# VH-VL binders against q9zst9: the designs that were tried, part 8

Target 1, 202 residues: q9zst9
Amino acid sequence: ATLTPNHVAKSLAGTSVYTVSNSDNEFVLMSDAEGAKSIGLLCFRQEDAEAFLAQVRSRKKEFRGGAKVVPITLDQVYMLKVEGIAFRFLPDPVQIKNALELRAANRGSFDGVPVFQSDLLVVKKKNKRYCPVYFSKEDLEYELSKVSRSSKGVGVSQHIMVGSFEDVLKKMELSEKSSGWEDLVFIPPGKKHSQHMQEVIA

## First folded at step 5 (VH-VL; framework fv_ustekinumab)

Design b30
Fold by ESMFold2-Fast, scan of step 5:
Parts: C-alpha cells; sequence; structure tokens
Structure b30 (fold): chain C 202 residues (1-202), chain A 120 residues (1-120), chain B 107 residues (1-107)
C-alpha cells in the first residue's frame, strides 16, 4: 500500500507559500497553455506573489479593490491538490541557482522546485527516524557545518543531494511503507530542523 | 495545436493605410492577451502593445500610442494591427504573440511574422 | 520605462562550449523576465519564463537564473542549432521592454 494523503500532508506542515486571492477569498487562477484548465500559482517568495498581485491589478480593474496576497501552508496545498485543484509553483530563484551549481556543470536546466538533503543528516525523535528535506540549501549547509568537522567535510556540497520537490512527492505517493520515503520531513526556509520537528511531531 | 497565423507580406507607399492580421487557433482566443512586436531590418525587438480579445482592452507602448491601432474580431479569432498613414520608418517585420491572462509565461506562442515594406 | 541591457552584444563560440549571456534591468523586476531565441529569418521562440522556468519542449541545456535586476541565460553545451540571437524581456511593468539582443555566432 502507498502512503496516505494525510501522511504526505503531515510531512509538509509548517512551510508557507504565497498566492493571490480576490475580495471573496477565491484564488486567482491562470490558464494552462491550451486555455483548457485553471491553475493556481504558488510562490515560495512573498515578494514574487506581491509582484503577481500587481500584474493582476494592472490587467483586471475588478481586482484593484480587494485582491491580496494570502499565505497558505504546503500541507493545505497538498490536500487541495488531492481534491483536484491544480497548482504551479514559482520557486525561489536563489535555490534554482543553488541546484544548478550542485548538478554537474554541463547538465543544463533544473525543472521544478529544488529540495536538498544529505545522507549525513538523519535525526531521531521519540524512537522514530526522520530524514529532513530542505527548501533552502543554505539551511542544510548550516546544519552540516555542525555535524562534519573532519578534513573530509571541508567541501560540504559533496554531501548534498538535490532533487525536485514535485518528483519527491510523486515518489512518496507511489511508495509502500518501509521504503524509507515515509521518513521524510520538509523543513521550511529559515527554520532549524530541531525547532520544526518539535512543532510538527504530535 | 495552439497556433497564430499572420497575413502575408505587404509593399506600400508612404501615406497609404494598412491593416495586417493574426489568426489564433487551438485555444480559447478570448482567454489570452495578444501582443504585437516590431523588428526593424537588422535591429532588435520593440514591444508595441497588447490587446485582450475578451473586451478589447489595450495597453500601448508610449512610442506607438497614436501611431497604430490594435483591434480584434472575436467571431473569426483574429487580431489586427492598423496604420492610417504609413511612413518609411514603419518598414519592419511585425510579429503577434500570445500571453496568458496574467502573463506568467511571457509570450509563449508566436506568429510567423508579416513583413511590411514602405517605400516610394 | 525599464531599460534592459544585455552583455555581450555578440559572442563567438564553438560546439560543446558553455555559453553565458547576461541581462540587466534599470530597476527591480522581481522574477518577471523571459528569454527568447531567434534564428535567422524566423520568429522568436520562447525559452525561459519567470526568470528560471524552462518552456515546454526546450532542451535542458538551457537554463535561466537571477532576480531583481541581474539575470543570466546559460547554455551548458552548445549545439549547432543554438547559433541564434537571444533576447531578454521584462514583463513586470508596461511597456514590456526587450534587451538589445545577443548574437551568438560560430567561431
Amino acid sequence: as target 1 above (202 residues)
Amino acid sequence: EVQLVQSGAEVKKPGESLKISCKGSGYSFTGYWLGWVRQMPGKGLDWIGIIYPGDSDTRYSPSFQGQVTMSVDKSITTAYLQWNSLKASDTAMYYCARLSEYDFDGMDVWGQGTLVTVSS
Amino acid sequence: DIQMTQSPSSLSASVGDRVTITCRASQGIYSWLAWYQQKPEKAPKSLIYAASSLQSGVPSRFSGSGSGTDFTLTISSLQPEDFATYYCQQYNSYPYTFGQGTKLEIK
């Protein structure tokens, strides 16, 4: 059996993303390339959502009065996705640059939202194993600087793996218990894993 | 497939009027902005403006305001760019391109271009 | 109006080279920047939108990065079909201005 939607959602608790809503608290949706589907835009940076709000206001007079940037957590986003609402993520461009630098120089573009993890960082709390996955490479580097103080740890980037958030979610959804995918916990940007896990482990 | 097809090349004299077209197919025409871009021979791209076919709302570049008119005919999914009196300086390739309602994707689909030559 | 400046104006490169083109906005545009490729006698083709998002059907050797005022387009391993002129465009505020273009020529 695959992991439940509720289990996947719990791994995403506490990470805020930003969208634009109208005065009736409805998400402002964009069309896909064929104009056939409505897709919500979710920004990892608040300033990107504010810029999108400015675009919405400049094009549609009806949105000038009451449209606003609304924070929403990734666990809420995931449950809406399970219910059939489509979303497109706008990643933090700093993290796109970080992902490109970690991949082989000749590999080209990065597709999706970058996430970072290390096999050197596994934490245990209440006799359960957790594997933190970071939306910020800098946050992971900070944690790794505390763990590895040997001469072999001089290049911390050698211990960092980069992946696509969208791909990780799909693998979690398709994986069975005891695969190791159930151990993942996504760490919000700017937050220490110890603080975050203290808040989300019930 | 999503496609924009533009009208054929035009050769005109200064002072003549002209109306070129851009026909959309394979998507909801009234759900996307349509942009116009000028490229003078051997030069870069100049943004003319955009029109929303659903209500004919327009945004012109200040340098093109009053020089050209953008319009649409929703019944045949066609946009137009029009001059009342052409000048030699209007000689250029003119492209139309589609933009999403909120422009997240930039100009994602382009027409093949219409070459306009204005000379005596 | 927001002025977009590209560097270099022209560049000569060989197949297999890593190529980098930069684009600078005269004021902050967040991530609202697109990159277009134009081959001789053809319409521009969309490569990158929202500064770093790859357009459908575009080869993964193309990548975009940057935010605010400084942006970069990279081709990791140049192919023969990549010799073209590249344009950046801001779409943060009207008018949606283009850079002057960077012509990528065979060495």
Scores: ipSAE 0.006, ipTM 0.581, lowest interface PAE 10.3, mean pLDDT 83

Design b31
Fold by ESMFold2-Fast, scan of step 5:
Structure b31 (fold): chain C 202 residues (1-202), chain A 120 residues (1-120), chain B 107 residues (1-107)
Amino acid sequence: as target 1 above (202 residues)
Amino acid sequence: EVQLVQSGAEVKKPGESLKISCKGSGYSFTGYWLGWVRQMPGKGLDWIGIIYPGDSDTRYSPSFQGQVTMSVDKSITTAYLQWNSLKASDTAMYYCARLSEYDFYAMDVWGQGTLVTVSS
Amino acid sequence: DIQMTQSPSSLSASVGDRVTITCRASQGIGTWLAWYQQKPEKAPKSLIYAASSLQSGVPSRFSGSGSGTDFTLTISSLQPEDFATYYCQQYNSYPYTFGQGTKLEIK
């Protein structure tokens, strides 16, 4: 048996992204590359969603009246994805830059939403193991600096692994409970893992 | 699959009218904005404007407002760029390109270009 | 109108080199920037949208970065087919303006 959708969704609780809704509180959907399917846009920065809304308003008369930027959490997004709604993520460009700088020889572009992990960070709470995954490299670096108190920042990048959020989700979906993928928890930008774990673990 | 095919090269005299075309295939023509770009010989790319085929809504660059007319014929999935009176300064390669909502309104597919030469 | 300035206007490089081209906007454009490649006598080809996202079918040696006013296009290991003129374009504010182009030539 693979991990349930509810388990995956729970690992995503607390992270807000931004989308555009119409006056009826429905998602404004963009066309896929072929024009055959509708895809929802989700921005990690509110300002990017507001820029997209401004463009939609200038082009599509149906959205000029009451369209607005609204926050939605990634666990809610994931459950909508399970129900058949497709989404595209627009990442934070600061995190794209961070991901490219971490790649060996800066070999190529980064595809997807960057997420950051370290094998030096494992959290134990309520007799369970949790492996935090960060949307912000800076947040992970801050936590790693506490592990190496006398040498803050020195060599920390050698302990940071970068991956795409979309690939991590896919691997979680395809994995059995004993694989270790069930231990992941995604940390919202700007939050410490200790604060986040207090909020999401009942 | 997705293609924009433009009409052939044109040689005209100053003062003549001209209408060039851009035919879309392999996608829902009325669901995508279509842009026009000028490239004068040996020069860079100049933005002309966009048209939405679904309702013929147009938006021109200020530099091209009143100089050209964009239009569409949905029944044959074709967009047009038209001049009422050509000038020698209109000599250029003209490209059409699709603006993809999937690519956040960046251009994704380009036509091959139509060379317009205006000389006496 | 937003003015887009590319640097350099031309550069020479060898196959296997890492090449960086920059693009500066006269005002903030968020991440609403695209990069296009144009080979002699051919139509432009779309490379990158939203500053850092690769277009389908574009080799992974191409990458884009930046936000606000400063943007870069990088080719990590230059191939013979990469010699072309490269254009940036902002599509944050109408009209969608292009940079003047950067011509990448064989050294």
Scores: ipSAE 0.006, ipTM 0.577, lowest interface PAE 10.6, mean pLDDT 83

Design b32
Fold by ESMFold2-Fast, scan of step 5:
Structure b32 (fold): chain C 202 residues (1-202), chain A 120 residues (1-120), chain B 107 residues (1-107)
Amino acid sequence: as target 1 above (202 residues)
Amino acid sequence: EVQLVQSGAEVKKPGESLKISCKGSGYSFTGYWLGWVRQMPGKGLDWIGIIYPGDSDTRYSPSFQGQVTMSVDKSITTAYLQWNSLKASDTAMYYCARLSEYDFYYFDYWGQGTLVTVSS
Amino acid sequence: DIQMTQSPSSLSASVGDRVTITCRASQGIGSWLAWYQQKPEKAPKSLIYAASSLQSGVPSRFSGSGSGTDFTLTISSLQPEDFATYYCQQYNSYPYTFGQGTKLEIK
């Protein structure tokens, strides 16, 4: 049996992203590249959502009456996606830069939201194993500095793997129990994994 | 070569304060957790707790929480175990030991031990 | 707390013997178990981690096995320097508890 949507959603608890809503508390939607679908925009930085709102207000009259930036957590986003609502993520540019450095800059652009993992970092809580997935490379480097021989993490970057958030979610959705994908937990930017796990995993 | 060198034996009276030390060398002191283990005379090993020197994060055994304080001085690569008021039941050998890399959290290097005797 | 029980508390053996020491956890600990050797008046020395992985520099006559709740330390051919007290330790969850020790004595 595959992982349930509730299991995937629980792994995403605690991470806030930002969207724009109208005065009726409905998502402001945009067209996809082919103009065929309505897609909600989710920004990892609040200022990016605020910039989007300012741009939309200058072009569309309907947003002048109370449109606003609102936070939503990734577990809520995932459940809305399960119900058929499409979203596009706008990543933190700092993390795009980090991903490109790890992928070798000459490979070009990074597609999707960067996430970072390490084989050197597995968390045990009670009788269960958890594999933390970080939205911030700096947060992972901090944790790895506790296992490296240098406080600056000399050689630590060789133990960091980069992937796209969207691809990881798809892999989780297609995975059977005991595949290891059920062990993943996404860590919000600015939090230690131990603090996050204490708050969201009983 | 990785070494943990502990302070010398102590003889104290009940109610006195004490601070014993463990000096690390041959590795990045701030990059590894350091633990403390008690061994009462003729008894087995008791896990006291661990401290991460890089940020002084601590994890205590419930049996030792509030009984002792773990601390570090990064400038001299030294960890400390401290009592505000010693009891006769604190008489024991105290070991410091380094934890291995994350994932395989066992004690890989041990200090030689500090014997603490508390008697009237 | 997870309680670790070793058996036997002591045993006598001769040089060349195959010796087995067991360790049982009060609840499942996966493979998160280490074995330590302690000689009289000396600090403990690491032998085995992750239930079966031999610490660098430890002779191959030492081996570990087990998972979950039941674990075994084996010395395939006992040598004079092996007479010591042996401790298991779980590091699955805080606090990282030790067994009470098994004293291995010369027969």
Scores: ipSAE 0.000, ipTM 0.434, lowest interface PAE 17.9, mean pLDDT 81

Design b33
Fold by ESMFold2-Fast, scan of step 5:
Structure b33 (fold): chain C 202 residues (1-202), chain A 120 residues (1-120), chain B 107 residues (1-107)
Amino acid sequence: as target 1 above (202 residues)
Amino acid sequence: EVQLVQSGAEVKKPGESLKISCKGSGYSFTGYWLGWVRQMPGKGLDWIGIIYPGDSDTRYSPSFQGQVTMSVDKSITTAYLQWNSLKASDTAMYYCARLSEYDFYPFDYWGQGTLVTVSS
Amino acid sequence: DIQMTQSPSSLSASVGDRVTITCRASQGIGSWLAWYQQKPEKAPKSLIYAASSLQSGVPSRFSGSGSGTDFTLTISSLQPEDFATYYCQQYNSYPYTFGQGTKLEIK
């Protein structure tokens, strides 16, 4: 009695990531760490995907004619993952820096794509509860500043939780309806939760 | 486990030819780019180039183009770096290293190095 | 060619210190930056790839950050085995280029 793939996919609608495709709009796949499985690379920044394309073109002649960077939304990525395609994410380095700053002083690294949440931010639309998850810490901080203007800069980071996007997806997949995990909605970088919710939950 | 094992130290005179080797094991040799890096005594790292063993495709640094030749022998999972005529300025430690496509093409595994000394 | 400049060229520190090494690219390189550690008379060891991703087997006290042209390697609590020379390397475009190295010495 876990959440359906379609429900998880809907929570990811509207967030674009960048991959490399051939002229037939098929993903350019790379070998996994052991060379046994093909995986797709997904970049949160377009410039990182362009650099990857340059490397692919220089190393694999079959991709020199017609390979290109294409945006794909995370809901489409998730459905492909459900069908058995593995992906590796390259996160935004600004958000990695933000995640490291929020972790304990004696921790050195962050694994995965950082996502940010706050217990102070819950949205109700159409008499349904939603808990926004941000790919940008700056976007979450902006929304928190609107909840309490007097709290701006005073303990705001104490109410920000950082996690791995990959771990959050895994927990959503393993959770039953009414667990609270069904309430999550991922907010695209540069977007306000109110704007995104208006577009996705039409 | 992945290993890159390089040939032993060489002492040569200017004008002599030399071919040093790097043997890969514990992975699919033809599926990974392999690079060469020079380190002159007391100096930093200089990127020489990379070769793809599957088809012998190469990318050389402009500073090394025409000075050295990279090649592979797939049957013995071995890569080579070769000079037709050594110069004293070729005196250095030479490392081979594998590139990881999975890790976005940095060097991941390194050989132990081959010291090349060229003196009169 | 893209020039990689490290700062400082050498650094003295004590065990337990927080150490920061910076690397600047002469052109934008996205996230295509790696960090390597080299101990005396040994081959380099890969520490960090894609600017911020830790190589398997590398202690969590090492971290990388940065974007575009400015990058940082941090050791959160220096250990005796960390005294070495550290190199950054861009792999955005050919030829790949290394920084000049930062020698980390015991104070």
Scores: ipSAE 0.013, ipTM 0.628, lowest interface PAE 8.0, mean pLDDT 84

Design b34
Fold by ESMFold2-Fast, scan of step 5:
Structure b34 (fold): chain C 202 residues (1-202), chain A 120 residues (1-120), chain B 107 residues (1-107)
Amino acid sequence: as target 1 above (202 residues)
Amino acid sequence: EVQLVQSGAEVKKPGESLKISCKGSGYSFTGYWLGWVRQMPGKGLDWIGIIYPGDSDTRYSPSFQGQVTMSVDKSITTAYLQWNSLKASDTAMYYCARLSEYDFYAFDIWGQGTLVTVSS
Amino acid sequence: DIQMTQSPSSLSASVGDRVTITCRASQGIGSWLAWYQQKPEKAPKSLIYAASYLQSGVPSRFSGSGSGTDFTLTISSLQPEDFATYYCQQYNSYPYTFGQGTKLEIK
């Protein structure tokens, strides 16, 4: 069987993203690229959501005074997505730059929210394997600097794989138990995996 | 398809009035802000302002406030840029462009431009 | 008003080159920056919005990065059709302002 929505949501616990809500505490929706569907915007940086709110207020009189930036966790976002609400992410631009630098060939674009992983980093707790996936390349580099003396500093980036968060979620959703995808845990920006695991793993 | 079609080139004398148009099609005209951008011959892009067709709310660049008027006619999905008295310094290509909420209010679709030449 | 300054004002490059154009804002603008391409006698074409998002139909060799005051447009492997003038634009606050443009010319 494929992984349950609850299992996928649990892997996303603890990461906050930011959205814009109206005076009735409803998501402020934007049109999709074709103008056909409504989608919610989720920013990885609070300042990006605040800037978007300022744009909405300056252009839509109905949102003046009552609209506000609201934090929401990725596990909550995922459950809303399962219920049929469409979302779009605005990634951290620092991480976009990091993803482009890691694409060693001369390809210039990156689609989606960057996430970073290393085959050198697997966490084992109580005889269970966890494979951390980082929203911050810098956080992963910090952990890798502790694991391998031979790769400390010089060559650390050679052990970092970059992917899109959206693609990783799709693969988790399509995967069966024992595929290895059930081992993934997403690490919030600015946290060590050990700190995060202590707070959210039951 | 979404498109913006602008009126044809204009040749005018200083002191004359002018109204150029930008017709939207293939989308809900009243749901998107429309902007105007000037490009003087051999120069870069210069932002004039934006108008929301749903209620005619406007935001002008300070350098264009009082120099031009933006307006819309919702019944024919058309936006206008108007001068009461043209100057030689108004000679430029004028573009209209749609702001996309999906693209975070960046311009996504551009009109082909209207060349305005003002000479004595 | 927020001033947008592009560097360089012009550059010459060959097909296959990696080209980098920078844009600096006089104040912090978050990620609210767009890039446009303009070919001679044509309307501008939207390339990138929100600093790093690629517009539909734009080739993957184009990419954008940056936040706050410093932004970059990169063309990873220049093609003949890429010779054009490129403009950055901030849409963080009114009035919206464009950079002066970077003219990309054949070496």
Scores: ipSAE 0.083, ipTM 0.680, lowest interface PAE 6.0, mean pLDDT 84

Design b38
Fold by ESMFold2-Fast, scan of step 5:
Structure b38 (fold): chain C 202 residues (1-202), chain A 120 residues (1-120), chain B 107 residues (1-107)
Amino acid sequence: as target 1 above (202 residues)
Amino acid sequence: EVQLVQSGAEVKKPGESLKISCKGSGYSFTGYWLGWVRQMPGKGLDWIGIIYPGDSDTRYSPSFQGQVTMSVDKSITTAYLQWNSLKASDTAMYYCARLSEYDFYGMDVWGQGTLVTVSS
Amino acid sequence: DIQMTQSPSSLSASVGDRVTITCRASQGIRSWLAWYQQKPEKAPKSLIYAASSLQSGVPSRFSGSGSGTDFTLTISSLQPEDFATYYCQQYYSYPYTFGQGTKLEIK
């Protein structure tokens, strides 16, 4: 059996993204290039959502009254996606830069939301394995500096793997129990792994 | 298929009037801003302005304010760019392009262009 | 008006090369930047919006990065069909100004 939507959503708990809502607390939607779909925009930076709100207000006068930037967690986003609502993510440009720099010797293009993980960082708790996935490279580097005292920080970047959030979610959705993909937990930017795990697992 | 189809090439003399068109199809015409861009021979892109077909609201570049007029006819999903008195310096390729009302896409769909030649 | 300056104005490259084009805004524009490709005698084509988001149907070898005032377009492995002129455009503030263009030529 594949992983349930509830299991995937749980792995995303606690990470906030920002969107624009109207006075009825409904998402302000954008259209794709074909006009075929109405898509909600989710920003990893609050300032990008504020800029989007300003642009919507300049182009659509009716949104000037009561429209606002609201935070929403990725587990809530995922459940809305399961219900059929389409979303597009606007990544943190600092993390795009980080992802591209990690591929410097073999630089490809990067599409999607960068996420970072390490084969050196696996947490064991009550006979369960947890593999943290970070939205911030800097947060992962901090944790690796604590785990890898023997290297004293030398070569930390050699142990960081970069991927796209969208691809990781697809892998989780398609994977069976005992594949290892059920072990993933996404770490909110600016939060310690240990502290986050204490809050989201019982 | 979403597309913008522009009118054919024009050859004019200085002082003549001209109105070129851009017809949208395959999308809700009144739901998207439409922009105009000039490209003089061998030069880069110059932003003219945008018009919202739903209410004819316009934003012009200061360089084009008073030089040219943007308008729309919603009933035939067509936008227009008009000159009252052409100058030789108006010789250029003119593109129309769609902007989404809500997205960060910028100009996502472009017309094929209309070449305007103004000479004696 | 916000001025957009591209560098270089032209460059020569070979198929398979990694190509980088830069764009600088005269003031902060956040991530409100798009990149366009124009092939000879054709209309421009949208490549990148919001500084880093790839337009639908655009090959993954194209990528955008940057925020504020400094932006970069990268082609990771140049293909024959990529020889064209590339333009950046800010859409943070009216007028939505373009850079002067970067012409990418075959070596």
Scores: ipSAE 0.000, ipTM 0.429, lowest interface PAE 21.2, mean pLDDT 80

Design b41
Fold by ESMFold2-Fast, scan of step 5:
Structure b41 (fold): chain C 202 residues (1-202), chain A 120 residues (1-120), chain B 107 residues (1-107)
Amino acid sequence: as target 1 above (202 residues)
Amino acid sequence: EVQLVQSGAEVKKPGESLKISCKGSGYSFTGYWLGWVRQMPGKGLDWIGFIYPGDSDTRYSPSFQGQVTMSVDKSITTAYLQWNSLKASDTAMYYCARLSEYDFYGMDVWGQGTLVTVSS
Amino acid sequence: DIQMTQSPSSLSASVGDRVTITCRASQGIGSWLAWYQQKPEKAPKSLIYAASSLQSGVPSRFSGSGSGTDFTLTISSLQPEDFATYYCQQYNEYPYTFGQGTKLEIK
């Protein structure tokens, strides 16, 4: 038995991304890279979604009157994905830069939405273990700085692992209970881990 | 195989008319925009404009508006770039390229180019 | 019109080198930037779209980063087939504009 869609969705609560909707509140879909499938674009930065909206309005007269940028949370996105809607993410370019710097030793590109984690950061509440996964490297570094003060001389950046959000999500979907993957909780950009856990676990 | 095949090289005199072509194959021709790009000898790339074959809607760069005309013939999956009166300054390589509906993927497939030489 | 400026205009490098090419927009363009490779006597080939997304079939040694006005194309370990001219192009607003190109030559 694998983790339920509701469990995975709950781990994604509270993170907003931006998409373009028409006047009927339907996603504006574009073709995938192969031109065979319709996909929705989800931007981590509102400004990227606004630029996409401008392109949509310039190409289709029907969208000029009512198309708009709308926020949607990742848990809602995940449930729509479970229902069969395909999405493409446009990541925060600051986090792409961070991922490339961490992977400089491996020489190469980074594909997908960067997420950051550390084995030094685990939270326990109500006899349950939680492993935070950050969309912002800077947020993770802040939390690790608290641990480093307790462990003088520990190198913070040496304990940061970077991965693709899309790959992490696939591994969660395929995992069984007690695998450890059920412990993951994604931390919205700009939020303190303790603040987010309070909102999700309360 | 998705490909764009352009017409052959042209040698013209100033004042003459010209129509070059770009034939698409291996994909739904009316599902993608088709763009045109100019490259002067030894110079960089200049965007001319793009046309949507499904309804012939066009977007021109201001510097090319009125200088050239883009058109399509859906029955033979072919796009055209036309001049009514060529100038020596039109001497360049002309590329066609495919764009997705909202151009998220950039110009993903390019033709091989048509060299246009205008001299007296 | 948005002006795209590349730096350097040309550079010489050896196989195995890490090469970085930069592109600056005269105003903010978000992530709406593509990179193209053009070999002598050939049509341009799409490398990167949306500033950091790799086109299908392009080797992973190519990467793009940046947003707003400052963008970078990196080749992590230069191969013989990578000697070419590289162009950035903004597609945030009309008219679409290209950088002047960066010519990458064998040392």
Scores: ipSAE 0.388, ipTM 0.798, lowest interface PAE 3.8, mean pLDDT 86

Design b42
Fold by ESMFold2-Fast, scan of step 5:
Structure b42 (fold): chain C 202 residues (1-202), chain A 120 residues (1-120), chain B 107 residues (1-107)
Amino acid sequence: as target 1 above (202 residues)
Amino acid sequence: EVQLVQSGAEVKKPGESLKISCKGSGYSFTGYWLGWVRQMPGKGLDWIGMIYPGDSDTRYSPSFQGQVTMSVDKSITTAYLQWNSLKASDTAMYYCARLSEYDFYGMDVWGQGTLVTVSS
Amino acid sequence: DIQMTQSPSSLSASVGDRVTITCRASQGIGSWLAWYQQKPEKAPKSLIYAASSLQSGVPSRFSGSGSGTDFTLTISSLQPEDFATYYCQQYNSLPYTFGQGTKLEIK
């Protein structure tokens, strides 16, 4: 791919996820699907990480006193992934429900972390084009409600596309320069794109 | 291949003791919690408890605490569920299942079940 | 103890139908819910864990959603092999508890 790791990381700045660490700030690792290697857990909801920590504590006495839930941003996660650390995401279940509702009736299950985008929403800043990608469908719907349309409030969801965060990230990594994938910026839950762009884009 | 193989069907009288087994293979036996589930004839699933083979730590459902004993023999990668004195109400299919940390402690692999019949 | 209630207790459907069954927890359980399929005289089979994650090898027509207290299992296009009893199970708090089961029968 021609997009650098720093470019991809920058697109992920400002979104917090939650992991479990010990008192030495090391990830509390889980076994991968094969039981062959260790993998870090990342939850999009703090309460999910806290529940997982409670499960670990109930099953492993050595973690009762020292383990804790800590926030980490997705740009930091991405740079650790580039360094060879494996992670597994637990998505926000509200967003899984949203993804399933947006898909055609016969598309079945949703795998991965849902992200939402609209062809009706493109942002220009410093003469450059940016395409916001939302972790929250509700945040995107709020922004779309501001678009001046004769059908405002009716059928706006027909302009929302849903994909998996993991797949989008992989496509960004494999894309050529000027393909359009370099324009993506991930919007943290609960933030407006304008607010986030001011905090992240120089 | 990860699998759990359970002992064969048992027919017992009330008051008798019984020990059924669940043998794990194809994975690190001491690294995974192992759960036990009861299903009475024509009824749903009922969670008994779980045991961690690495240190024999146990968690029982309150309704089964004191009625059954979970144990393991690490040398033969086998877990056991034991009754000191069977009752007719213990008649059921008994399943063992592995809890996967990767699946956030969901049960991913199940044994085929052991049918226990207790009648006079 | 957390009580799990499934709805409906039974339903009849035809091959090709979209089927939805629900599971309600008496207390908030986050995303710590699994779905199992059980055919007559067989051990349960894991379908979904963490409310929405599909177990390896399970067909994509199965999907799970929900959090907190309300959960759903959906089969987008019912196949002959899908006629079975389905159970939800919470694993947020000890003791773990199952729903009473939903029997899916041929119409």
Scores: ipSAE 0.169, ipTM 0.708, lowest interface PAE 5.5, mean pLDDT 84

